VHH binders against RCC1 domain-containing protein 1 (RCCD1). Designs and how they scored, part 32

Target 1, 376 residues: RCC1 domain-containing protein 1 (RCCD1), of Homo sapiens (Human) (a6ned2)
Amino acid sequence: MAEERPGAWFGFGFCGFGQELGSGRGRQVHSPSPLRAGVDICRVSASWSYTAFVTRGGRLELSGSASGAAGRCKDAWASEGLLAVLRAGPGPEALLQVWAAESALRGEPLWAQNVVPEAEGEDDPAGEAQAGRLPLLPCARAYVSPRAPFYRPLAPELRARQLELGAEHALLLDAAGQVFSWGGGRHGQLGHGTLEAELEPRLLEALQGLVMAEVAAGGWHSVCVSETGDIYIWGWNESGQLALPTRNLAEDGETVAREATELNEDGSQVKRTGGAEDGAPAPFIAVQPFPALLDLPMGSDAVKASCGSRHTAVVTRTGELYTWGWGKYGQLGHEDTTSLDRPRRVEYFVDKQLQVKAVTCGPWNTYVYAVEKGKS
Below, E stands for the ipSAE of ESMFold2; O stands for the ipSAE of ESMFold2 at other seeds; V2 stands for 0.75 times the mean of E and O plus 0.25 times the DockQ between their complexes.

## First folded at step 14 (VHH; framework vhh_7sr4_2)

Design v5 (from t6 with K58E; at its last look DockQ between E and O 0.16; V2 from the best seeds 0.00; counts 0 for: pae O 14.2 > 2, placed apart)
Fold by ESMFold2 at other seeds, look of step 14:
Structure v5 (fold): chain B 376 residues (1-376), chain A 124 residues (1-124)
Amino acid sequence: as target 1 above (376 residues)
Amino acid sequence: EVKLVESGGGLVQPGGSLRLSCAASGFTFSDYAMGWYRQTPGKQRDLVADISSSGSTEYGDSVKGRFTISRDNTKNTVYLQMNSLKPEDTAVYYCAADFSDYRLPWTSDEYDYWGQGTQVTVSS
């Protein structure tokens, strides 16, 4: 048929433990490559050394340093030491399993518990009608942590919709579109203007009056996207993962070459390199402890975000993918290993007439779901 | 292509010594901090030693005084000299690289680059 829009997953970045990032067996993939053709994948969760794939039919497959498969899987969440799996149990309740990653799906889990499903208000063909995805549990009353204790209660009044974990912190999006953070704050990743840790969820007061639709947590940085498509980003920026000026890229000297140009009376350009009256150059931002508004090129609206350890990926309303931050494994998808402190569109999808619908970052790689662009 | 290749592991009796090497390629070695980590399968990785791009070192408490990290920027190689080995030093030892002077005091899987690991076994 002439008007079909099949979708596929694509991968790029680090794959040095044999984790699948499209076809091939290298240590890295620098441009998007299709993976698992013909498989209806509804969840990708990647750690540094392995990736979990969940199909709509309930099959879980592991690729990389961990291998294996299981059925009846509704959701999976991978961390380097721990794999969490939500499986259909006997009857209406689900079974949450926590596996040691190296021996995942083999023998006995480290821990398991029956969980009560959320009351459904709407259906979602890509997943079951449940509140959020792991690590948030279906009941929205707890989440799974990669560090003991694995089951972590949440106060019911938070009314959580989404929860994301970075290396040392958590972000929670509530039903009203408000954002809470807690955990370690040493890199400004909590967004409260301090570097202090927070033991309990704390509301991001800087976002008052805004309604957020998405949160994403990287290694030590944080992102949220408002319902109107604005991006707010904060935390660690040593690799340019906030798309703010970073010392490491400026130390390479490639960005500092020019200043604003002026014209002489005869129309020629005036070259200037000035010390300001105070002598200060433009600031480098190693840590941004408050949410900063980030504009995408051409004013594009964001709808989805995902973060790796030191990179950020955003999907726009029109199906474009932008990436920035650490790129040394090719996880930015630009056919090189260049790191960026500015958003850059991943041209592969534009060149192939694909619309990006979802992105999921592992620590050092990126997985993308895209569909063929419809013909007018 | 970025590569970190460990060598020098093996079987040794308690009290013995081994020297691990990690040959690096595919990046500007002198700009990176280098480290050695060890892991028992299924457990988190533990810091053994690291060395900054400028030569500053840090060691895990269990190895301080027995192990020495060093680097040779002309050979793009980092070394771990392990003396007075004990059975509890048995693990897979990984070389890791991280940009600039960042040194991690805890086990982390979030480094820029990791090697494949080399087995060290200390038994009677």
Scores: ipSAE 0.000, ipTM 0.236, lowest interface PAE 14.2, mean pLDDT 80
Fold by ESMFold2, look of step 14:
Structure v5 (fold): chain B 376 residues (1-376), chain A 124 residues (1-124)
Amino acid sequence: as target 1 above (376 residues)
Amino acid sequence: EVKLVESGGGLVQPGGSLRLSCAASGFTFSDYAMGWYRQTPGKQRDLVADISSSGSTEYGDSVKGRFTISRDNTKNTVYLQMNSLKPEDTAVYYCAADFSDYRLPWTSDEYDYWGQGTQVTVSS
């Protein structure tokens, strides 16, 4: 991979504990800022007060309210009170360590266990995908929880490929591209059409027949992206994190996505937004308990998604980044602190001639990997 | 829109007192746990105090007996009374809100909303 284009990570949003998103001065970064130049980072995992960076060479470094470094690290997953680290052990087994965030990487972990990678699928791409990211363990037979018991088994029949945790719920993507959800459902984040909790993984029947390629879980909302680039989104929308009309944003005078009305003029002629069919307000959606199809501007296809507590970020096939939702820490990357209930392209990357390849959100910040465009 | 607005920070001499306030809007205040955290750059964050939606309180070890958290659901406000202040209490103090639902088998340890912080400086 010697001919790969150079890439860099960028950060924006909350950094009031000194976590790296920019110069380290201040409490927020409102536009993307490059970080860790020349370091080949392969994983970023962020909580509210600290961020974990893992390099391809196996170095883990913490920034923010937690500090420290370790070697032989394959993966890390950060929550506010707990850091999970997957380290290379002697021989073929890996060591899963769980640390209290206050004392991460110093002294003894809270808990540790040898885990066996899923090696049976060497000629099976689904097997390698199932070993990709914490909190899902490499064996795909368990995941790490931020609260004890930290080791949570999964039925082997699920054949998990990806697992994401929101504040009160879990999303699981299986090897066949089916999506399961469980946990709390009080904001519709499970996607089953009810607000009831589910104690065990439950298949999203509304998505049957579709092949999903990625899932993302926010605080109380859920996203998945199909193999063909379609976005399905559900759950809580109080802050516009579903890109559906929200009352709070309309009351503040922000632009609202309204399909039923055409506001052709915005000058003197637009003082009267009358009660005609074109001026009628679209219904506000506080909770969306079924998956809703979301179209990006210009029909762009999505390939990656990530969610913070109340915001959503999506990467398109052509390398654009769209963000929406709660933005008061600057975590949307638009050089302001405006919240949005519609997808908006982050112009910084377009202006810098960069292609976005990956995004990962902390609860209140956003980290982005981008490369230089190769051809004019 | 959700807003947490801290006030009451400032400069005070050792042994003095301050009262911090956090006015909340844009959510149903009575459903949320409220808390105060503090941070000096480069140091681990400290829990200062929190108060559940039902009024149960918890304090960090370094402030027990000196600080008192309270809430007024009619004013959508949480308070932190800070007595017997020490130079070690110098920090940015953040108000935080979290939906307090302990009925589920797990919950995130992340707060929903955080304020912008207010500076408290205790110097001789």
Scores: ipSAE 0.011, ipTM 0.381, lowest interface PAE 9.2, mean pLDDT 81
ESMFold2 (binder alone), look of step 14: mean pLDDT 81; pTM 0.815

Design v6 (from t6 with A33V; at its last look DockQ between E and O 0.40; V2 from the best seeds 0.00; counts 0 for: pae E 10.8 > 2)
Fold by ESMFold2 at other seeds, look of step 14:
Structure v6 (fold): chain B 376 residues (1-376), chain A 124 residues (1-124)
Amino acid sequence: as target 1 above (376 residues)
Amino acid sequence: EVKLVESGGGLVQPGGSLRLSCAASGFTFSDYVMGWYRQTPGKQRDLVADISSSGSTKYGDSVKGRFTISRDNTKNTVYLQMNSLKPEDTAVYYCAADFSDYRLPWTSDEYDYWGQGTQVTVSS
């Protein structure tokens, strides 16, 4: 109960603005590197050039192009150009602040509002809290947007449990495990079979009857994970972020053929697309506008997902980390800068006897929480 | 396939003007930074101008005030209006495209797609 294994945060990928990804040297880190030792970090939120760290004691610290700190912080959410901070107030209300990222918490926020936590109500007399983390507000009746108006109401009948924002779209998971999407749809990231934008939350009918446990939104792609561990993924695939065949890797017969053969030799199931036909172009998928079922190697079950601008990371039930997509800054964690259109396990954690518990992607980097394996 | 096709190059006298065009296909044009680069024999490519998906422009120092980049998202075309041409503007001009995220860590040297180039020659 009071016994838990020691854990640490690790980072990899782009760090050219000095954000904490291990040593912070150079432009990028290709293998997971431990962050600060002895810091009780409970939340990492990363953007293009800076990362926000929140401790259990309520300290917020910025690292990278913005370097600042604040106290009494309950939560933070970093986005392009804007940082949302939820601060504790003297009373039951909390203070939601929106800061220009370049201000580094100096001066005045762009906007601030007191927000009310959700209390026990008439339709939930048992009184359990039903709030997610930023960008979803504690009341679950609004979320913070990086574009004004910063406070965005949600219809109460949605009964939101989790909300994730991509670059141009939103995903909402409700209390029943249903998924809604809205916003920009030009890359199929809404999952409705069209490229049309949606002004209002729209239910993903393709997922009806399934109970989803997690959602993740990338730059222009979307992921959800069912309570049984199945991964559904849709949207933009120009960089392989959906783990579907890409234009570049499909045309590069050497890379695709070698890895497909190795996976078959390991007994895993690999769906071949196009193959190596004489002179014929290999098929590829640039946009997937409907949720597609994605199988991890060896049939592993997923429990958590996170997305960057052009990459995807998934944690399995047994504590393994898989990554895929655009990798040119090392954000896939495979000791190279190779992009992938198939899931690959990050071997660092296996080699170090670590179990991955959480993952959070910035646009071009990846942060991971892992604990030591127990003995015996 | 992704294609970038430059046109509008040619021979022109010093002080003259040319308008280069680059027709793009195979990607969502409005989501990409479009740029013009030039290369003289034996030298590396240099930035001439680029224009973001939101319309922000950047110019190389040697062409500021003389060249103007623009885009027409309805025609999937980027243009370079070249005025007051000098002999040192003689080069092969390349069209380039890259997906533009705000505050990208990438340099202009890492554009995803390049055209075949169009020759511009300024001489008497």
Scores: ipSAE 0.006, ipTM 0.326, lowest interface PAE 10.3, mean pLDDT 81
Fold by ESMFold2, look of step 14:
Structure v6 (fold): chain B 376 residues (1-376), chain A 124 residues (1-124)
Amino acid sequence: as target 1 above (376 residues)
Amino acid sequence: EVKLVESGGGLVQPGGSLRLSCAASGFTFSDYVMGWYRQTPGKQRDLVADISSSGSTKYGDSVKGRFTISRDNTKNTVYLQMNSLKPEDTAVYYCAADFSDYRLPWTSDEYDYWGQGTQVTVSS
């Protein structure tokens, strides 16, 4: 195929169940390491105990607490208890299979159904999410849930383009660039300014007037990226996953606190900045129930985001990778186990002259696709 | 200041029972996973039991069927009922609290807060 730059996948973070994550037989990898050299992987979907790899040739392979392989795979989505697989069917329809994770690809699936496409998006050939639309089904009329009932209908008028599941909540991006959330809200992860749960998709009114291009959902936090490259982030911040000052890091006196804004309402409108060397308490934010604007260093524009349970990763338009949040397994990729409440560039890719094109986080690890810079 | 205060430890004969309590303050108790871990000198801490904010429980293999974890959100207290105690149960027992329901099955360094521990000694 013409002018496709060669690339490779890299992994780092937790691998204590034997997941392939770059290198080693240990419990964790602290720096990006190449994996599966010579394999043309188009989708990586990771749970905390296993990872699914899908190639452009349709091969699915599992690594970690689950193992196995299958053919004719168009997409896969991994959760800890459930593996969803979308396969080419005998006709124009695709076959959705749902497997118990511990017995994945062996015997019979828990559930299977033919799925028809809703429509193809020919007006935005470059803006689509990388490889695979699971958990959103190709029909855009339903999504796969990690808990029964596995097939969850969506109202057709939502016109869903992307759907991402966190631990207890869902984010939906529609065709107009609007964001909806629903599910559990006790950690501020729904972004409506309250901690109340929502049973049905609810529009994020705080983002009205903005056009979003990407959503990502983590354990108890949420991220979206606008068409102009701005990052909006909300939810739980006890581990610094929002890149806002945390209790632990703010008390060190080295953490730079950002003042609260109207979007950053945690019961107050304005907070002080600076350290607490003279005995004054340092400001921190434990929960952010409204979307907060997040600036990357050097004003870089974001294009992709992914979230783990307590960490966040963002790819910039120029191919840098930034990570932040809980890092004790090395899932931030900085050659250490330090947690961060501010975005930090993963220098490995810069040092290797690599341009990051995609990121996907498991709960406690990170997978990255990158290509050589300057390669024709 | 977050505080977790364990109580109820002590000396007991094999086959006996103890009930541990952990009183919590300084955070919204009903939002936290609560757990019990134990440690013998020179060894890593082992999971004994945890209980999620929604009431789901998990137990270590060596205590399943003998120990029961419970919580009382009105008293901000988590309990560990320990029955059929064995000498191998001798350890310092720690109360722990974690805001996230995602826990690591083989380490205890994920919990946000830890108590100071209470000694349990089982000796014939």
Scores: ipSAE 0.005, ipTM 0.293, lowest interface PAE 10.8, mean pLDDT 80
ESMFold2 (binder alone), look of step 14: mean pLDDT 80; pTM 0.807

## First folded at step 15 (VHH; framework vhh_7sr4_2)

Design w1 (from t6 with T107I; at its last look DockQ between E and O 0.42; V2 from the best seeds 0.00; counts 0 for: pae O 10.1 > 2)
Fold by ESMFold2 at other seeds, look of step 15:
Structure w1 (fold): chain B 376 residues (1-376), chain A 124 residues (1-124)
Amino acid sequence: as target 1 above (376 residues)
Amino acid sequence: EVKLVESGGGLVQPGGSLRLSCAASGFTFSDYAMGWYRQTPGKQRDLVADISSSGSTKYGDSVKGRFTISRDNTKNTVYLQMNSLKPEDTAVYYCAADFSDYRLPWISDEYDYWGQGTQVTVSS
């Protein structure tokens, strides 16, 4: 006998273009708030200025700088300049549309292509969920790029099950739990120990022997979560989005000196400033080009991760939400606008006896799905 | 030391034009979003225009079509071309910079760094 607990979506962070993030009066929401519509949302995809909501009934709704609705929507993916929509066609095919955000759902898309859905009658003995969420197409043979050409083929031998796009890079999780990255690398976001760009998917050898269950891509940083609940994180840390010491913390105190640069054994840059209250140099990490293991407080296991432009959110196996990074729009959910270079639990959900099940970050906001804890 | 220095303000007749400049130093300019805000006495700062590190722009509703923001990463300078000026545009104009890599809120003044401001006065 199974019990289905009621669930709701919550939002917090930047909403200055009118995006739905709760009941606040301002342009920012600093504490989680239930979404106003109360609809059965199954997908949230958020950009800086607008958010796409897809319901279980196939309704797509846009909120913020873009507005409109469409039916028969299977999936949607929002970036600031482009909206990708996967719609059911009148026949066996599906329609992939790419819209300019300014004309989303009005007139003609920038690009459209019929795509073949997964073949009928295929049994999935594992019952694995959600392979083929945009930007990865359902066939796992291509993905949608926010830059032309919008349709990007993937080699079939990659066997992709998840793909996430940052501002300048891509992460791919394959069926075996291996991670590939490609694109721009100038902030260490590819995880190969260099700052070189990669034209083609390249395996993260540092993660060999581990089975990853999730990937997430931020503006210029990357996260993956193993099947055992370990978090690996790499890339840009100017705002604490890696939960490693930042320049701002290192520069506290009276005197500022020029930084010195050195590299750790794992290739990360360690920089030092001469100014601090205690008079000693304080280390900080601006760029981490190899995956670093991150421990949550109390040693909790992670199961989901999502990244914004300069912040990171993870969900634990017990339903807690941790956030860190740049927080000046309230996107960390702590009732303040403080940035953090250490994970902090979002106490709202604990105080409300809610169990967090999913998180999706826009660049400057955070959306969370949570259910009421079971009662005896 | 981070410094933003505005210039180009002054007195102009209605319908006239001004070009504001903001020279930046003390940080890696190409990594920052830049913006212009304006403030009249006793009011909150209002967004005039912002421009992301990649060149994407947003404008306040009252200046759309009349003002143009641009940046020159080789000179570490952001510009505001103001055309068809009205008396309502009279304000102190501030340059701002933020670590963000996306367009900043058109209402928020939560930029990391601010300039000293330059006065723009539109009167006949």
Scores: ipSAE 0.006, ipTM 0.310, lowest interface PAE 10.1, mean pLDDT 81
Fold by ESMFold2, look of step 15:
Structure w1 (fold): chain B 376 residues (1-376), chain A 124 residues (1-124)
Amino acid sequence: as target 1 above (376 residues)
Amino acid sequence: EVKLVESGGGLVQPGGSLRLSCAASGFTFSDYAMGWYRQTPGKQRDLVADISSSGSTKYGDSVKGRFTISRDNTKNTVYLQMNSLKPEDTAVYYCAADFSDYRLPWISDEYDYWGQGTQVTVSS
């Protein structure tokens, strides 16, 4: 009879406030390192300056600019200004607490509310050992915002399954696999073909007819992954976080050269600069306001995605991890500080015979859950 | 081409005031954090002041209460008002621009763009 394989968390990237990213020291970790050996972590939520770790036993521990611990924790969500914590109670309800990050877990929370999931038994978090994922509340009728008002209702007809917050925008995945976006749009991160902000959730019409399984939101970019493993990505690309040609890498000759065009089929504008290998202008894309299909090397299928402020990470169906975008803190995990405008496999996990099962990015770092490969 | 051009430096007596300006072009100014750093010979650049794309400000400990950073997004310009100047403020002052998430005071090369600098000399 098959037994569950043990796994571990790994971290890399920025840790200049003392965030735990494995056994490394200093301000940055450039290669994946095991985190908190012997601690059974089931949720990692990272902000710029601190990281929250939740164990299967219900212990919450903070690392970095915020410190402290608490028990009976089912879930946590970290932003730079706020820590949201979902605590188990003695009854059927859970207690949602919101803390100011600078004094998290000390004194009184900013507010707290009992919450009860209306469809808890039907919301099985496949691949997770913890209850539903904040910032979406368990009832799926509200979410926690890092800006007042902290409690934000959602229309029940949205039937939210997943919600991710970027720096200035939100992505919502509904039960039918449809994607909605709202918030700031000036970098194309809403995916509607315009740069206009949206005050209310708006359906991404470009994705109609497709069933999405995952969403991820970064600083000013957005990603979703379909049930069939296709990646759609849009928003800001000045650091290569969309895996599209960038101004800086194109000017340095590292970007893949393309035939110059004024407008792509997906509505993005191709721009030109010098520096191509043959002396021709090198195209680059600064903003992609419509979802663009992204192919991984060798046609690998994606199953999970996560975004930092300027980088993107994707897990494949076969347990590989690909990263791209801004890498100056080592958050791409390639043993260097190189930025990339193309997906690159993180070889550490292949070399260690590990299968990656989950990834979660902080703004400037990356956390990865991986298990030992089974015998073929 | 991205350009950051500082102006307003010069020689001033202790206790005096100067206003530095940095004109920016070649990028969407309102989306970037802007900052002022200073450097004395033989030392690394130190943070003087930073202003995020949303207008949030931070100051180096040695200048708080004396210096004020501001920005005018209609003119693509960031300013540094320097009051109560001391001889220790003598340095080359650099304007810098970065995507608004880069505010790490000890990693001076994390800004995307730097100006050429303007000399400020505080001498009796």
Scores: ipSAE 0.006, ipTM 0.338, lowest interface PAE 9.7, mean pLDDT 81
ESMFold2 (binder alone), look of step 15: mean pLDDT 79; pTM 0.784

